VH-VL binders against q20498r280to473. Designs and how they scored, part 19

Target 1, 194 residues: q20498r280to473
Amino acid sequence: LELTDLYMRTGKKVPVIVEKCCASIEDQGIVTGIYRQCGIQSNIQRLRAKFDSGAEPDLHEFGQRDIYSVSSLLKQYFRQLPNPLFTYQAYPKLIEAFEKEDSLSEKVESLRFSLETMPEAHYRTAKFLMEHLTRLCKSKSLTDMTSKNLAIVWSPNLFRPPPTLNGADTHLLSGLNVHTAICDFFIENSESLF
Key: E = the ipSAE of ESMFold2; O = the ipSAE of ESMFold2 at other seeds; V2 = 0.75 times the mean of E and O plus 0.25 times the DockQ between their complexes.

## First folded at step 8 (VH-VL; framework fv_relatlimab)

Design y2 (at its last look DockQ between E and O 0.69; V2 from the best seeds 0.00; counts 0 for: pae O 5.5 > 2)
Fold by ESMFold2 at other seeds, look of step 8:
Structure y2 (fold): chain C 194 residues (1-194), chain A 120 residues (1-120), chain B 107 residues (1-107)
Amino acid sequence: as target 1 above (194 residues)
Amino acid sequence: QVQLQQWGAGLLKPSETLSLTCAVYGGSFSGYYWNWIRQPPGKGLEWIGEIDHSGSTNSNPSLKSRVTLSLDTSKNQFSLKLRSVTAADTAVYYCARTRDILATDYFDYWGQGTLVTVSS
Amino acid sequence: EIVLTQSPATLSLSPGERATLSCRASQSISDYLAWYQQKPGQAPRLLIYDASNRATGIPARFSGSGSGTDFTLTISSLEPEDFAVYYCQQHFDWPLTFGQGTNLEIK
């Protein structure tokens, strides 16, 4: 389900699965390799089924057993969005703004403008997620996950180039390095961008 | 004390549908997965599948195409149907309980077992 | 699927002896292993979960150990009632699977 459609169904600008998973990770997920390590597949599928049914599960017991299933589910949720978090429509503008501007202040302003073109559900969810990742970076000494490490594991789930003649290969429009770099920039600068 | 009591027809012909019911007494029905496990005579145990209070199911891939799990929350009962049985489905069938939390699929309470024989 | 291999298939001992039963998983299952006892004509009884935690009402002579792929059930001093078939079961991932059993019989 599209983020905008979910917003229209529920009245919530940030999906409940995103809110619940981020809260759970901030509570129980200050652990080695959070977002890098995969959870147990059956646990991920059970959590997904609970959220798909419209339930709001208490993740405390689940996180005690396998917090990596919570973080894996959250990444999977974003990877499977029909229109990615940063949208097909905003993608070329975001890449252009990031690559063309040399001054930090100009880069921030251009990216901020491009981010504001996204539908409100995408904008609010992106803000929520990036602020979560920024807060998580404060615990890098405990998790071994720097902003760059988080960007490496998160960027494939957040950016997809628009469909072109024959597919969505990131090497057609931009290298994998640029998706990581822009994601890292978003994590480091979320307060000024959103 | 939690008790699981099960019943169903014990003698079937090939191609019939196996149907078993398990009733839960002395405990909460919600907050658990309700399971079926079978044991062919003189052999080991095979997990068939689970169902929770909401009706969500997961089944052994080897049996999933023939398995239907259902529940009646008003009666605290859950049921197994296994269609198109053959002699290979002859076994003692057990209902069992697992807590509804991750990676805790060990079976703390079991029904008494029902021998189902598929003749010829 | 995760295969559990129990050894020995049959263990013949006398009351008062120490029994050691082994279970090996085909892949790491962390500590998500359970042990059951089954007597003829009865349902299995949970003994151990999470590799080392005794279930409610299980005597202290039963203990479990191991993690990863190699697990052990130990009965420190056998009582006559302990002669039965023992199964290990992984509760790590679907499908849930059991070992083939170890028959602990009286010598």
Scores: ipSAE 0.111, ipTM 0.667, lowest interface PAE 5.5, mean pLDDT 88
Fold by ESMFold2, look of step 8:
Structure y2 (fold): chain C 194 residues (1-194), chain A 120 residues (1-120), chain B 107 residues (1-107)
Amino acid sequence: as target 1 above (194 residues)
Amino acid sequence: QVQLQQWGAGLLKPSETLSLTCAVYGGSFSGYYWNWIRQPPGKGLEWIGEIDHSGSTNSNPSLKSRVTLSLDTSKNQFSLKLRSVTAADTAVYYCARTRDILATDYFDYWGQGTLVTVSS
Amino acid sequence: EIVLTQSPATLSLSPGERATLSCRASQSISDYLAWYQQKPGQAPRLLIYDASNRATGIPARFSGSGSGTDFTLTISSLEPEDFAVYYCQQHFDWPLTFGQGTNLEIK
């Protein structure tokens, strides 16, 4: 289900699965390799099924046993969105703004403008996720996860180029590296961008 | 004190369907996974499958094509059907409970067991 | 599918002795290992879960240890009622699997 459609169904601009998983990870997930290490597959599947049924599971006891399944589920959720978090529609503008602008202040302003063109559900969810990742970076001494490390594991789940973009084939290979770079920039500069 | 009580037909002919029911007393039915395990005479234990309060199931791949799990929440009961039995399906069948903390867990309460014999 | 191999197959001891039973997993299962006792004509009885935690009502002479692939059940001083078959079970991933059992018999 598309984020805008979920918002219309529930009245919540940030999906409950995103809110609950981020809170659980900030509470119990200050551990080595959070978001890099994968949880137990059966736990990921069962937890996904509970959220899909509309349940709001209490993650405290679950997270004490397998917090990596919570982080794995959250990445998988974004990977499987029909329109990526940063949308196909905003993708060309975001890439152009990031690559074209030389100064930090101009890059931030151009990116902020492009981010504000996204539907409200995408904007609010992106803000929520990036602020979560920014807070996690403050614990890198405990997690071994810098903003760059988080960007490496997160960017494949957040960005997909539109399938019909002219010249996109050459950008697909190079675009994987730019996706990491822009994701890292978003994590480092979330307060200025959102 | 939780108690699991099970019943069903104990003598079958080949190709018939095994059907067992387990009732839960003295505890909550919701918030747990409800399991079936079998033990051929003089042999070890084999997990058959599970069902939860919502009706979601998971079964051992070795048996999945023949297994149907169901529940009746109004009676706190859950059931096993195993189709197309052969002599190899002769075993004591147990129902058992697992906690709702992980996708998989240990079995803290067991039914009394039902011997099912398949004549050949 | 995770295979559990128990050793020895049979352990012959007298009351008052210490019993040591082994369970080995075909892959790491962290601490997701349970132990059961089964007497003739009865359902299995949970002894230990999460490798080392005693279930409610289990006497302190039963203890479990291990993680990863190698696990041990120890009975510090055997009582006459402890002679039974013991099974390990992994609760790490589907399908749930059991070891083949260790028969603890009276010498």
Scores: ipSAE 0.219, ipTM 0.703, lowest interface PAE 4.1, mean pLDDT 89
ESMFold2 (binder alone), look of step 8: mean pLDDT 93; pTM 0.949

Design y3 (at its last look DockQ between E and O 0.85; V2 from the best seeds 0.00; counts 0 for: pae O 7.9 > 2)
Fold by ESMFold2, look of step 8:
Structure y3 (fold): chain C 194 residues (1-194), chain A 120 residues (1-120), chain B 107 residues (1-107)
Amino acid sequence: as target 1 above (194 residues)
Amino acid sequence: QVQLQQWGAGLLKPSETLSLTCAVYGGSFSGYYWNWIRQPPGKGLEWIGEIDHSGYTNSNPSLKSRVTLSLDTSKNQFSLKLRSVTAADTAVYYCARTRDIVATDYFDYWGQGTLVTVSS
Amino acid sequence: EIVLTQSPATLSLSPGERATLSCRASQSISDYLAWYQQKPGQAPRLLIYDASNRATGIPARFSGSGSGTDFTLTISSLEPEDFAVYYCQQHFDWPLTFGQGTNLEIK
């Protein structure tokens, strides 16, 4: 289900799965390799089934048994969005703003402008997720996950080139590198961007 | 305190459909997965599959194409159908309970068992 | 799927002796292993879950240990009612699988 459609159905601009999983990770997931280490596949699928049923499960016992399933599910949720978190529509503007501007302040301003073009559900969910990852970076001595490490594992789940650009980017393969770089920039600068 | 009571036909011919039902007494139906496990005579145990009160199911890949799990929440009952049986399906069939929390798939309560024999 | 191999296949002991039953997993299953006792004509009975936690009502003479791939069920001093078949079962991932059993019989 697309984020805007979920917002229209539920009245929530940040999906409950995102809120619950982020809270669980901040409570129980300050552990080595969070978001890098994969959870047990059956645990991920059972947890997904709980959220798909419309439940708002208490993740405390789930996280006690396999917190990496909670983090894996959250990445999977974003990877499977029909329109990615940062949208197909904003993608060219975000890439252009990131690559074009050399000055930090101009880059932040241009990216803010482009982010504001996203539907409100995407904007609010992106703000929520980036702020979560920024807070998580403060625990890198415990998790061994720097902002760059988080960007490496998160960017494939957040950015997809629009189908209209796919052919050009596929033969160049340059897009993979920029997705990590822009994700790292978002994590490092979330307070200024959102 | 929780009790599982099971029933169904014990003698089948090849190609028939095995059908068993399990009733749950003295406990909640929600918050658990309801399972079927079988044991061929003189041999070990094989997990068949699980169902919960919402109708979610998951089955052993080795049997999935022949297994149907169903439930009746108004009666606190769940059922197994196994299609196209052969002599290899001769076993004691058990219903059993697990919690619906990740990695708690150990069976704390079991039914009494039903011997199902498939004659040739 | 995860294969559990139990050893020995048969263990012949007398009441009062210590029994040690082994279960080896084909891959790491952390501590997600359960042990069951089964007497003739009866359903299995849960003894141990999470490798070392006794189920409700299980006597202290039963203990479990191990993590990863190697697990042990110990019965510190055998009672006459302890002679039965014992199964290990992994509750780590699907499909749930059982070991082939260890027959603990009276000498």
Scores: ipSAE 0.160, ipTM 0.694, lowest interface PAE 5.1, mean pLDDT 89
Fold by ESMFold2 at other seeds, look of step 8:
Order: sequence, then structure tokens, then C-alpha cells
Structure y3 (fold): chain C 194 residues (1-194), chain A 120 residues (1-120), chain B 107 residues (1-107)
Amino acid sequence: as target 1 above (194 residues)
Amino acid sequence: QVQLQQWGAGLLKPSETLSLTCAVYGGSFSGYYWNWIRQPPGKGLEWIGEIDHSGYTNSNPSLKSRVTLSLDTSKNQFSLKLRSVTAADTAVYYCARTRDIVATDYFDYWGQGTLVTVSS
Amino acid sequence: EIVLTQSPATLSLSPGERATLSCRASQSISDYLAWYQQKPGQAPRLLIYDASNRATGIPARFSGSGSGTDFTLTISSLEPEDFAVYYCQQHFDWPLTFGQGTNLEIK
């Protein structure tokens, strides 16, 4: 289900699965390679089924057994969104603003403007997630996950170029890896961007 | 104390549908996964699949195309159907329970078993 | 899928002796391994879960150990009722799989 439709159905601007998983990671997930290491597939699928049924599972006992399944589930959730978190519609504007050779303050303002073009559910969820990742960077000495490391594992789940009539994903084929760079920038500058 | 009692057809011809039912006594349906496991003669055990009270199912990929799992919560029963049986499906079939907590896919209660023979 | 290999296929011992049964996984399964006892004409009975935790009502003479790929069930002093077939089962990932069994028989 698209984020705006979920917001209209539930009245919640940030999906329950996002809120619960981020809270669980901040509680129990200050561990080596969080978001990089994969959880057990059966755990991930069962946890997903609980959230899909509309339940609000208590993740405490789950996280004690396999916190990497909580982090894997969260990445999977964003990867499977019909419209990516940073939307197909905002994608060209975000890339253009990021690649322009401006001062830091001008780049932040241009990106902030482009982010504000997203539907409210996407904007609020992006704010929530980026702030979570920014807080998590404070624990990099324990997790071995810097902002760059988080951007590497997160960007494929957050940015998707619009499909073309040629059926090609030209931004990934360029080898520029711009999705990682812009994701890293968002994590480093989330307080100014949102 | 939780008890599982199972029943169903014991002798089938090839191409028929195996149908087994398991009744749960002394316990709740919610909070658990309800499983079927089989044991061919002289061989080990094979997990068939699971179902929970919401209708979620997951089945062994080797059998998934032929397996249907169902519940009747008003009777505290769950059922297995296995379509298009062959001699290779001859086995003792068990129902069993796992807890609805992740990483707990071990079977704490079992039914008594039902021998199903598929003749040629 | 994850293959479990049990050894030996048959273990012949007398009451009072120590039994050691092995189970090896084709990949690391952490400590997500269970052990079952099965007597003729009966369903399996859960003995051990999470490699080393005894299920409710299981006597202290049963113990499990191991992590990763190599696991052991130990029965410290065999009682007459312990002669049965024993199966290991991984609860790490789908499909859930069992070893082919070790027959523990009386010498």
C-alpha cells in the first residue's frame, strides 16, 4: 500500500511498522552492523505478517532473539513501497538540487524546497526515518555504521528512478552512485533539511 | 493440558486428495502456528506447512502447489488437503503446534499420527 | 534448504552408560536446533530447543550443546525408557528440516 493511501486509511502520518521498528532498533539494535547484517528470513516474514494483519506487536522479546530481522524488515518495507519514500515525482528535483555546485547553505535550502513538494505522508515519514538514522550515527563506535555505511545499505530502499519507455534504470547504470551520496547528505544534514 | 487429536482417510488411490483434520483440546488457537509434518516409512520427518488463526499460511516449497491448509476456529480444528497424491505421499502424518514467537519453530505438542497409504 | 546429518545411524549401549548423539548442519544455524525422542508407534517428543534448553518435564540427564554447524545430545546415564530413535530439527529458517535419526538401542 502507497504511503498517502495508508495515511488516509489510518490517520497516522508515519506507518506503525516504521515507528515500532525504529524504536526497537534504538532500544536493542546498537549492535555491530545494524542494517548491514541480515536477519533470519522466517523471522522477517512472520514479523511482516503481524504488521500486515494490523497488529502492533511488542518487539522486545523478538529483538532479543534476532534484532537483525527487525532492521531487515524495515528496509524491506521501504523497498516494497509502490512509490518510493522520496517519490518518483520528487526524484529529478532532488537529484538536480544535490548535483548543483552550490554552497552548503544553498544546497540545503534547494533540497528542503524539493522535499516539501512531496505528499505529507512521504515528507513526515522521511523526516522520521532520517532523524532515526542521524541519532543512530551517534553510536557508530558500537555499531561500526557511519552515516556513509548507513547510506550504502539504505539508499537502494529509498530511491528509485522513474521507469522509462526504454525500461532502463539509467541512474544506476551510470556508476555515479548518486543515491548513496544524497542519502548520506540527508543523514548528515537532517536537522537542517526537515 | 493441550491435546491434539487427528483423523482422516487412511487409504487412497493415486490422483486422489488426502484430507486430514486435527482438533485442539485444552488450549487456544491464537498465539500459535498449527503445523502438519509427515514421516514416510523408513525415512525422517518432513515439514509440510503452517497456518495461524488469521489465515496466514506457509508451506514447504516442495509441496506448496498441492497443499491447502485451513481452519475452523468455531470447532478448534485445522485441516490439511494434499492434492494429486502418489505412492511417494505414503507416510504417517502428524499435526503439531509451535508458539507464535519468532525463532520458536520447534513442535511442543503433537497429534497421535495418521498412517496414509497411497496404493498403486 | 538446510540439511541435517545425524551420526551414528545406530548406537548400541546398556542402561547406565552415557550416550552421545551428533547432528551436523549444512550451514550455520546459530543455536536454533531442537532434539526429539520417538518411540515405536508414537509421535515425537520434544526434548531440547535452542540447542541446550530442556523442554518442560524433560529429565536433567538429557543435555544439548553446540552452536553453528555441530550439535550434540548427551544422555548422561541411560534409563531403560531412553532407548528410542532421536531426531534433530533446525528451527533457523524455512523449510524446517529434520535429521534422518539415530536409533539408540539396548546392547
Scores: ipSAE 0.026, ipTM 0.617, lowest interface PAE 7.9, mean pLDDT 88
ESMFold2 (binder alone), look of step 8: mean pLDDT 93; pTM 0.950

Design y4 (at its last look DockQ between E and O 0.72; V2 from the best seeds 0.00; counts 0 for: pae E 5.5 > 2)
Fold by ESMFold2, look of step 8:
Structure y4 (fold): chain C 194 residues (1-194), chain A 120 residues (1-120), chain B 107 residues (1-107)
Amino acid sequence: as target 1 above (194 residues)
Amino acid sequence: QVQLQQWGAGLLKPSETLSLTCAVYGGSFSGYYWNWIRQPPGKGLEWIGEIDHYGSTNSNPSLKSRVTLSLDTSKNQFSLKLRSVTAADTAVYYCARTRDIVATDYFDYWGQGTLVTVSS
Amino acid sequence: EIVLTQSPATLSLSPGERATLSCRASQSISDYLAWYQQKPGQAPRLLIYDASNRATGIPARFSGSGSGTDFTLTISSLEPEDFAVYYCQQHFDWPLTFGQGTNLEIK
């Protein structure tokens, strides 16, 4: 389900699964390699099924045995969105703003305006997630996860180039590297961007 | 005290569908996964699959294309269908329970077992 | 698929002796290992879960140990009713798998 449709159905701008998983990670997931280490696949699939059924699982219980399944589920949720978190529509503008602007202040301003064009549910959820990741960077001595490390594991789940008929698939490897760079920038600068 | 009682046909011809049912007595149906395990003669145990009370299923990849698991919550029963059987499917079939908590897939209650023989 | 290898295949002992049964996993399964006892014509009986926790009603002479890939079931002083086949089972990930069994027989 698309984020805007979920917002219309529930009245919540940030999906419950995102709120609960982030809270669980901040409670029990300040551990080595959070978001880098994979959870057990059966646990991830069971958690997903529980959220899909509307039976909000006890994440404290899951986190006690396999917190990496909670973090893996959260990444999977974003990867499977029909329109990615930063949307197909904003994608070209975000790439252009990041690559073209040399000045930090101009880059922040351009990215901020592009982010603000996203639908409300996408904007609010992006703000929520980036602030979560920024807070986790403050715990890098405990997690071994810097903003760059988080960007590496998160960017594939947050950005997808629009389906293309025109030429862009020839540059896919280059585009993937820019996704990490933008994600790292968002984590480092979330306060000024959102 | 939880009890699992199972039944179904014990003799099949090749290509038929195996069908077994397990009833749960003396306990809650929710909060658990309901499983099928089989044991071919002279061999070890093989997990077939699980179903929860919402109907969510997971099965052994080796059997997945032939397995259907189903549930009747009004009767506290769950069932196994294994289609296109061969002699290799001859085994004692057990129903069993696991808890609906991560990494607790040990089987604490078992049915009595049903020998299913597929003629050659 | 996580393969569990039990050894020995057959263990011949007398009542009063100590039995030591081994189970090795093909990859780390943390402590998510269970042990079962099975007598002829019966369903398996859960003995140990989480590598070392005795199931309800299991006598103290049964103990489990290990983590990672190497696990042991110990029966400190064999009783006549302990002669049976023993299986280990990983409850770490799908597909759930069992060892091939150790036959504990009376000498």
Scores: ipSAE 0.146, ipTM 0.682, lowest interface PAE 5.5, mean pLDDT 89
Fold by ESMFold2 at other seeds, look of step 8:
Structure y4 (fold): chain C 194 residues (1-194), chain A 120 residues (1-120), chain B 107 residues (1-107)
Amino acid sequence: as target 1 above (194 residues)
Amino acid sequence: QVQLQQWGAGLLKPSETLSLTCAVYGGSFSGYYWNWIRQPPGKGLEWIGEIDHYGSTNSNPSLKSRVTLSLDTSKNQFSLKLRSVTAADTAVYYCARTRDIVATDYFDYWGQGTLVTVSS
Amino acid sequence: EIVLTQSPATLSLSPGERATLSCRASQSISDYLAWYQQKPGQAPRLLIYDASNRATGIPARFSGSGSGTDFTLTISSLEPEDFAVYYCQQHFDWPLTFGQGTNLEIK
């Protein structure tokens, strides 16, 4: 289900699965390699099925056993969105704004403008997720996950080039490199961007 | 005190469908996975599959094409159907419980077992 | 599928002796291993979960250890009721699998 459709159904701008997983990870996931290490596949599948059925599982007990299944589930959720978090529609504008502007202030302003063109559910969820990742960076000495490390593991789940751009676009490898860079920039500058 | 009591037909002909039911007493039906495990005479144990109180199922890939798991929450019962049986399906069948928490798939309560014999 | 191999197949001991049973996994399963006791005509009984945690009501003479691929069940001083078949079971990933059993018999 698209984020906008979920928002219209529930009245919540940020999906419950995103809120619950982020809270669980901030509570129990200050551990080595959070978001980098994979959880156990059967655990991830069970958690996903619980959320898909409308249940709200007690993630405290799940996190005690395999917090990496919670973090893996959250990445999977974003990877499987029909329209990625940073929408197909905003993607070209975001890439252009990031690559074209060299000064920090101009880059922030241009990116902020492009982010605001996204549907409200995408904007609010992106804000929530980036602020979560920014807070996790405060614990990098415990997790070994810098903003750059988080960007490496997160960017594949957040950005997809539009099918027309991806199918005929010769800069796919450049796009992959820039996904990490822009994600790192979002994590480092979330307060000014959102 | 949780108790699992199971029943079903103990003698089948080849190609018939095995059907067993397990009733849960003295505890919550929700918050757990309800399992079937089998043990051929004189041999080890094989996990068949699980069902939770929402009806979500997972089965051993080796048996999945023949297994149907179901539940009746109003009676705190769950059932196993195993289609197209052969002599290789002769075993004692157990129902058992695991908690609905990741990585807790150990079986803390078991039914008494039902011997199912498939004639040749 | 994760294969569990138990050794020895048969262990013959007398009451009062120490029993040591081994279970080896075909891949790392962290500490997600359980042990069961089964007597003839009965369902298995959970003894140990998470490699080393005793289940409710299990006497202190039963202890488990190990992680990764190598696991041990120890019975510090055998009592007459301890002679049975013992199974290990991994609760790491699907399909859930059991070892083939160790028969602990009275000498």
Scores: ipSAE 0.321, ipTM 0.739, lowest interface PAE 4.2, mean pLDDT 89
ESMFold2 (binder alone), look of step 8: mean pLDDT 92; pTM 0.947

Design y5 (at its last look DockQ between E and O 0.14; V2 from the best seeds 0.00; counts 0 for: pae E 9.2 > 2, placed apart)
Fold by ESMFold2 at other seeds, look of step 8:
Structure y5 (fold): chain C 194 residues (1-194), chain A 120 residues (1-120), chain B 107 residues (1-107)
Amino acid sequence: as target 1 above (194 residues)
Amino acid sequence: QVQLQQWGAGLLKPSETLSLTCAVYGGSFSGYYWNWIRQPPGKGLEWIGEIDHSGSTNSNPSLKSRVTLSLDTSKNQFSLKLRSVTAADTAVYYCARTRYIVATDYFDYWGQGTLVTVSS
Amino acid sequence: EIVLTQSPATLSLSPGERATLSCRASQSISDYLAWYQQKPGQAPRLLIYDASNRATGIPARFSGSGSGTDFTLTISSLEPEDFAVYYCQQHFDWPLTFGQGTNLEIK
């Protein structure tokens, strides 16, 4: 389900699964390699099935047994969105604003403008997620996850270039690792961007 | 307290469908995964699959194409169908329970077992 | 899938002796390992879960240890009723898998 459709149905700008998983990870997931280590596949599938059925599973008990299944599920949720978190529509402008050679303050303002063009559900969910990741960076001595490490594992789930017939431009962009770089920038500058 | 009782046909010909049912007594049907496991004579155990109260199922990939799991919540029963049996499917079949929590997939209660023989 | 290899295949001991049964996993499974006892004509009985936790009603002479890939079931002083087949089972990931069994027989 598209984020805007979920918002219209529930009245919540940030999906419950996102709120609950982030809270669980901040409570129990200050562990080595959070978001990098994959959870047990059967645990992830069972947890997903519980959310899909409309249940609100007790993530405290799940996290005690396999917190990496909670973090894996959250990444999977974003990967499976029909329109990625940072939308197909905003993607070109975000890349353009990020790659332009200008001052930090000008870059932040350009990115803020482009982010504000996204639908409200995408904007609010992006703000929530980036602030979550920024808070996690305060615990890098315990997790071994810097902002760059988080960006490496998160960017494939957050940015998807619009489809092209030939794919040549997409290959060039991915070859430059721009998705990781912009994700790292968002994590480092979330308070200024959102 | 909790008791699992199972039944079904014990003698089949090749290509027939195995059909077994397990009833749950003395405990809650919801809040658990309900499993089937088999054991060929004189050999080890093989997990077949699970089903929960919502009807969500997971099966061993080696058997998934032939396995159908179902439940009847009004009777606290769950069932296994295994299509297109061969002699390799000759085994004692058990129903068993696991907790409805990840990483607790050990079987605390078992049915009495049903020997299913696939003749030549 | 995760393969569990039990050793020895057969262990011949007398009542009062200590039995040590091994289970080795083809990959790390943390401590998600269970042990079962099975007597002829009966369903398996859960002995140990999470590598070292005794199930309800299991005598204290049964203990489990290990983590990662190497696991051990120990019966400190064998009773006549302990002669049976023992299986390990991983509850780490799908498909759930069992070892091939260790037959603990009376010498």
Scores: ipSAE 0.034, ipTM 0.641, lowest interface PAE 7.4, mean pLDDT 88
Fold by ESMFold2, look of step 8:
Structure y5 (fold): chain C 194 residues (1-194), chain A 120 residues (1-120), chain B 107 residues (1-107)
Amino acid sequence: as target 1 above (194 residues)
Amino acid sequence: QVQLQQWGAGLLKPSETLSLTCAVYGGSFSGYYWNWIRQPPGKGLEWIGEIDHSGSTNSNPSLKSRVTLSLDTSKNQFSLKLRSVTAADTAVYYCARTRYIVATDYFDYWGQGTLVTVSS
Amino acid sequence: EIVLTQSPATLSLSPGERATLSCRASQSISDYLAWYQQKPGQAPRLLIYDASNRATGIPARFSGSGSGTDFTLTISSLEPEDFAVYYCQQHFDWPLTFGQGTNLEIK
């Protein structure tokens, strides 16, 4: 389901699964390798089934059993969005703003403008997620997860280049490196960007 | 081969405390949830609660106010206390195991059962 | 909490026949359903978990199917030792709950 369609259906700009999983991670997930370590597959499937049933589950007991399943499910949710969190439509502008602007203040301003062109559900969910990751970085001595480490594991789930007419270009391979860099920048500068 | 053996008093008066113990043989005590389930005579099964090796518990809301679960890791034993019993608590009580590491909530090993009768 | 309703309450069949036991959940539980066999004076015995996976040592004549709300336990050709009470149990959410049982008795 597209984020915009979910927003129109429910009136919630941030999906329940995103809100619940982030809250659970901030409560119980200040642990080594959060978002890097994979949860047990059967736990991930069970938790996904709970959300798919339309329930708003209390994750406290589940997170106590396997918090890495909560973080794995959240990454999977974003990876499977039909239009990525940062959208196909905004992708070229975001990359251009990040690569072309040399001044930090101009880079922030250009990126902020491009982010604001996204549909409101995408913008609000991106704001929510990035602020979550920024807060999590304050606990890196406990988690061993720096902003760079988080960007490495998160960027594949947040960015996809638009399909191009008649094939791929070299930007796709280069885009893997830039996706991590821009994600790291978003995590480090979320307060200024959103 | 994992074996669960349980014991405790089988005859109680109303308002007394039910106390049962289950010992685990032939397998690891850690890495699992240890459960109590009961079955009133001629009726179905009711899950009472679970405890893990750290002492973390989860109990059926219908019984939570009266249930205490505990463990003794030095003896590989876990226990159920059910306070303020009534005739409605008459049942066969079973201990049983679920696997923690696969987060499965079905019961692969069961104790032999203990009939607890609450008289007048 | 999730209610499981088993049908029929009693099933009377002869050895060699096919038994079909039903369990219906009050909400979708995906495939998180287990089946147990219980004989008088004994603890329940795990037969099937995750709707269709046979537990260790369970004969191939036992099979489970279904997902969502409707589940079936099938015994393809009844043996004399298969006459017992059968329970379904959901392992989707807490509290864990069981169906009320189906008594499979000899005709």
Scores: ipSAE 0.007, ipTM 0.612, lowest interface PAE 9.2, mean pLDDT 87
ESMFold2 (binder alone), look of step 8: mean pLDDT 92; pTM 0.942

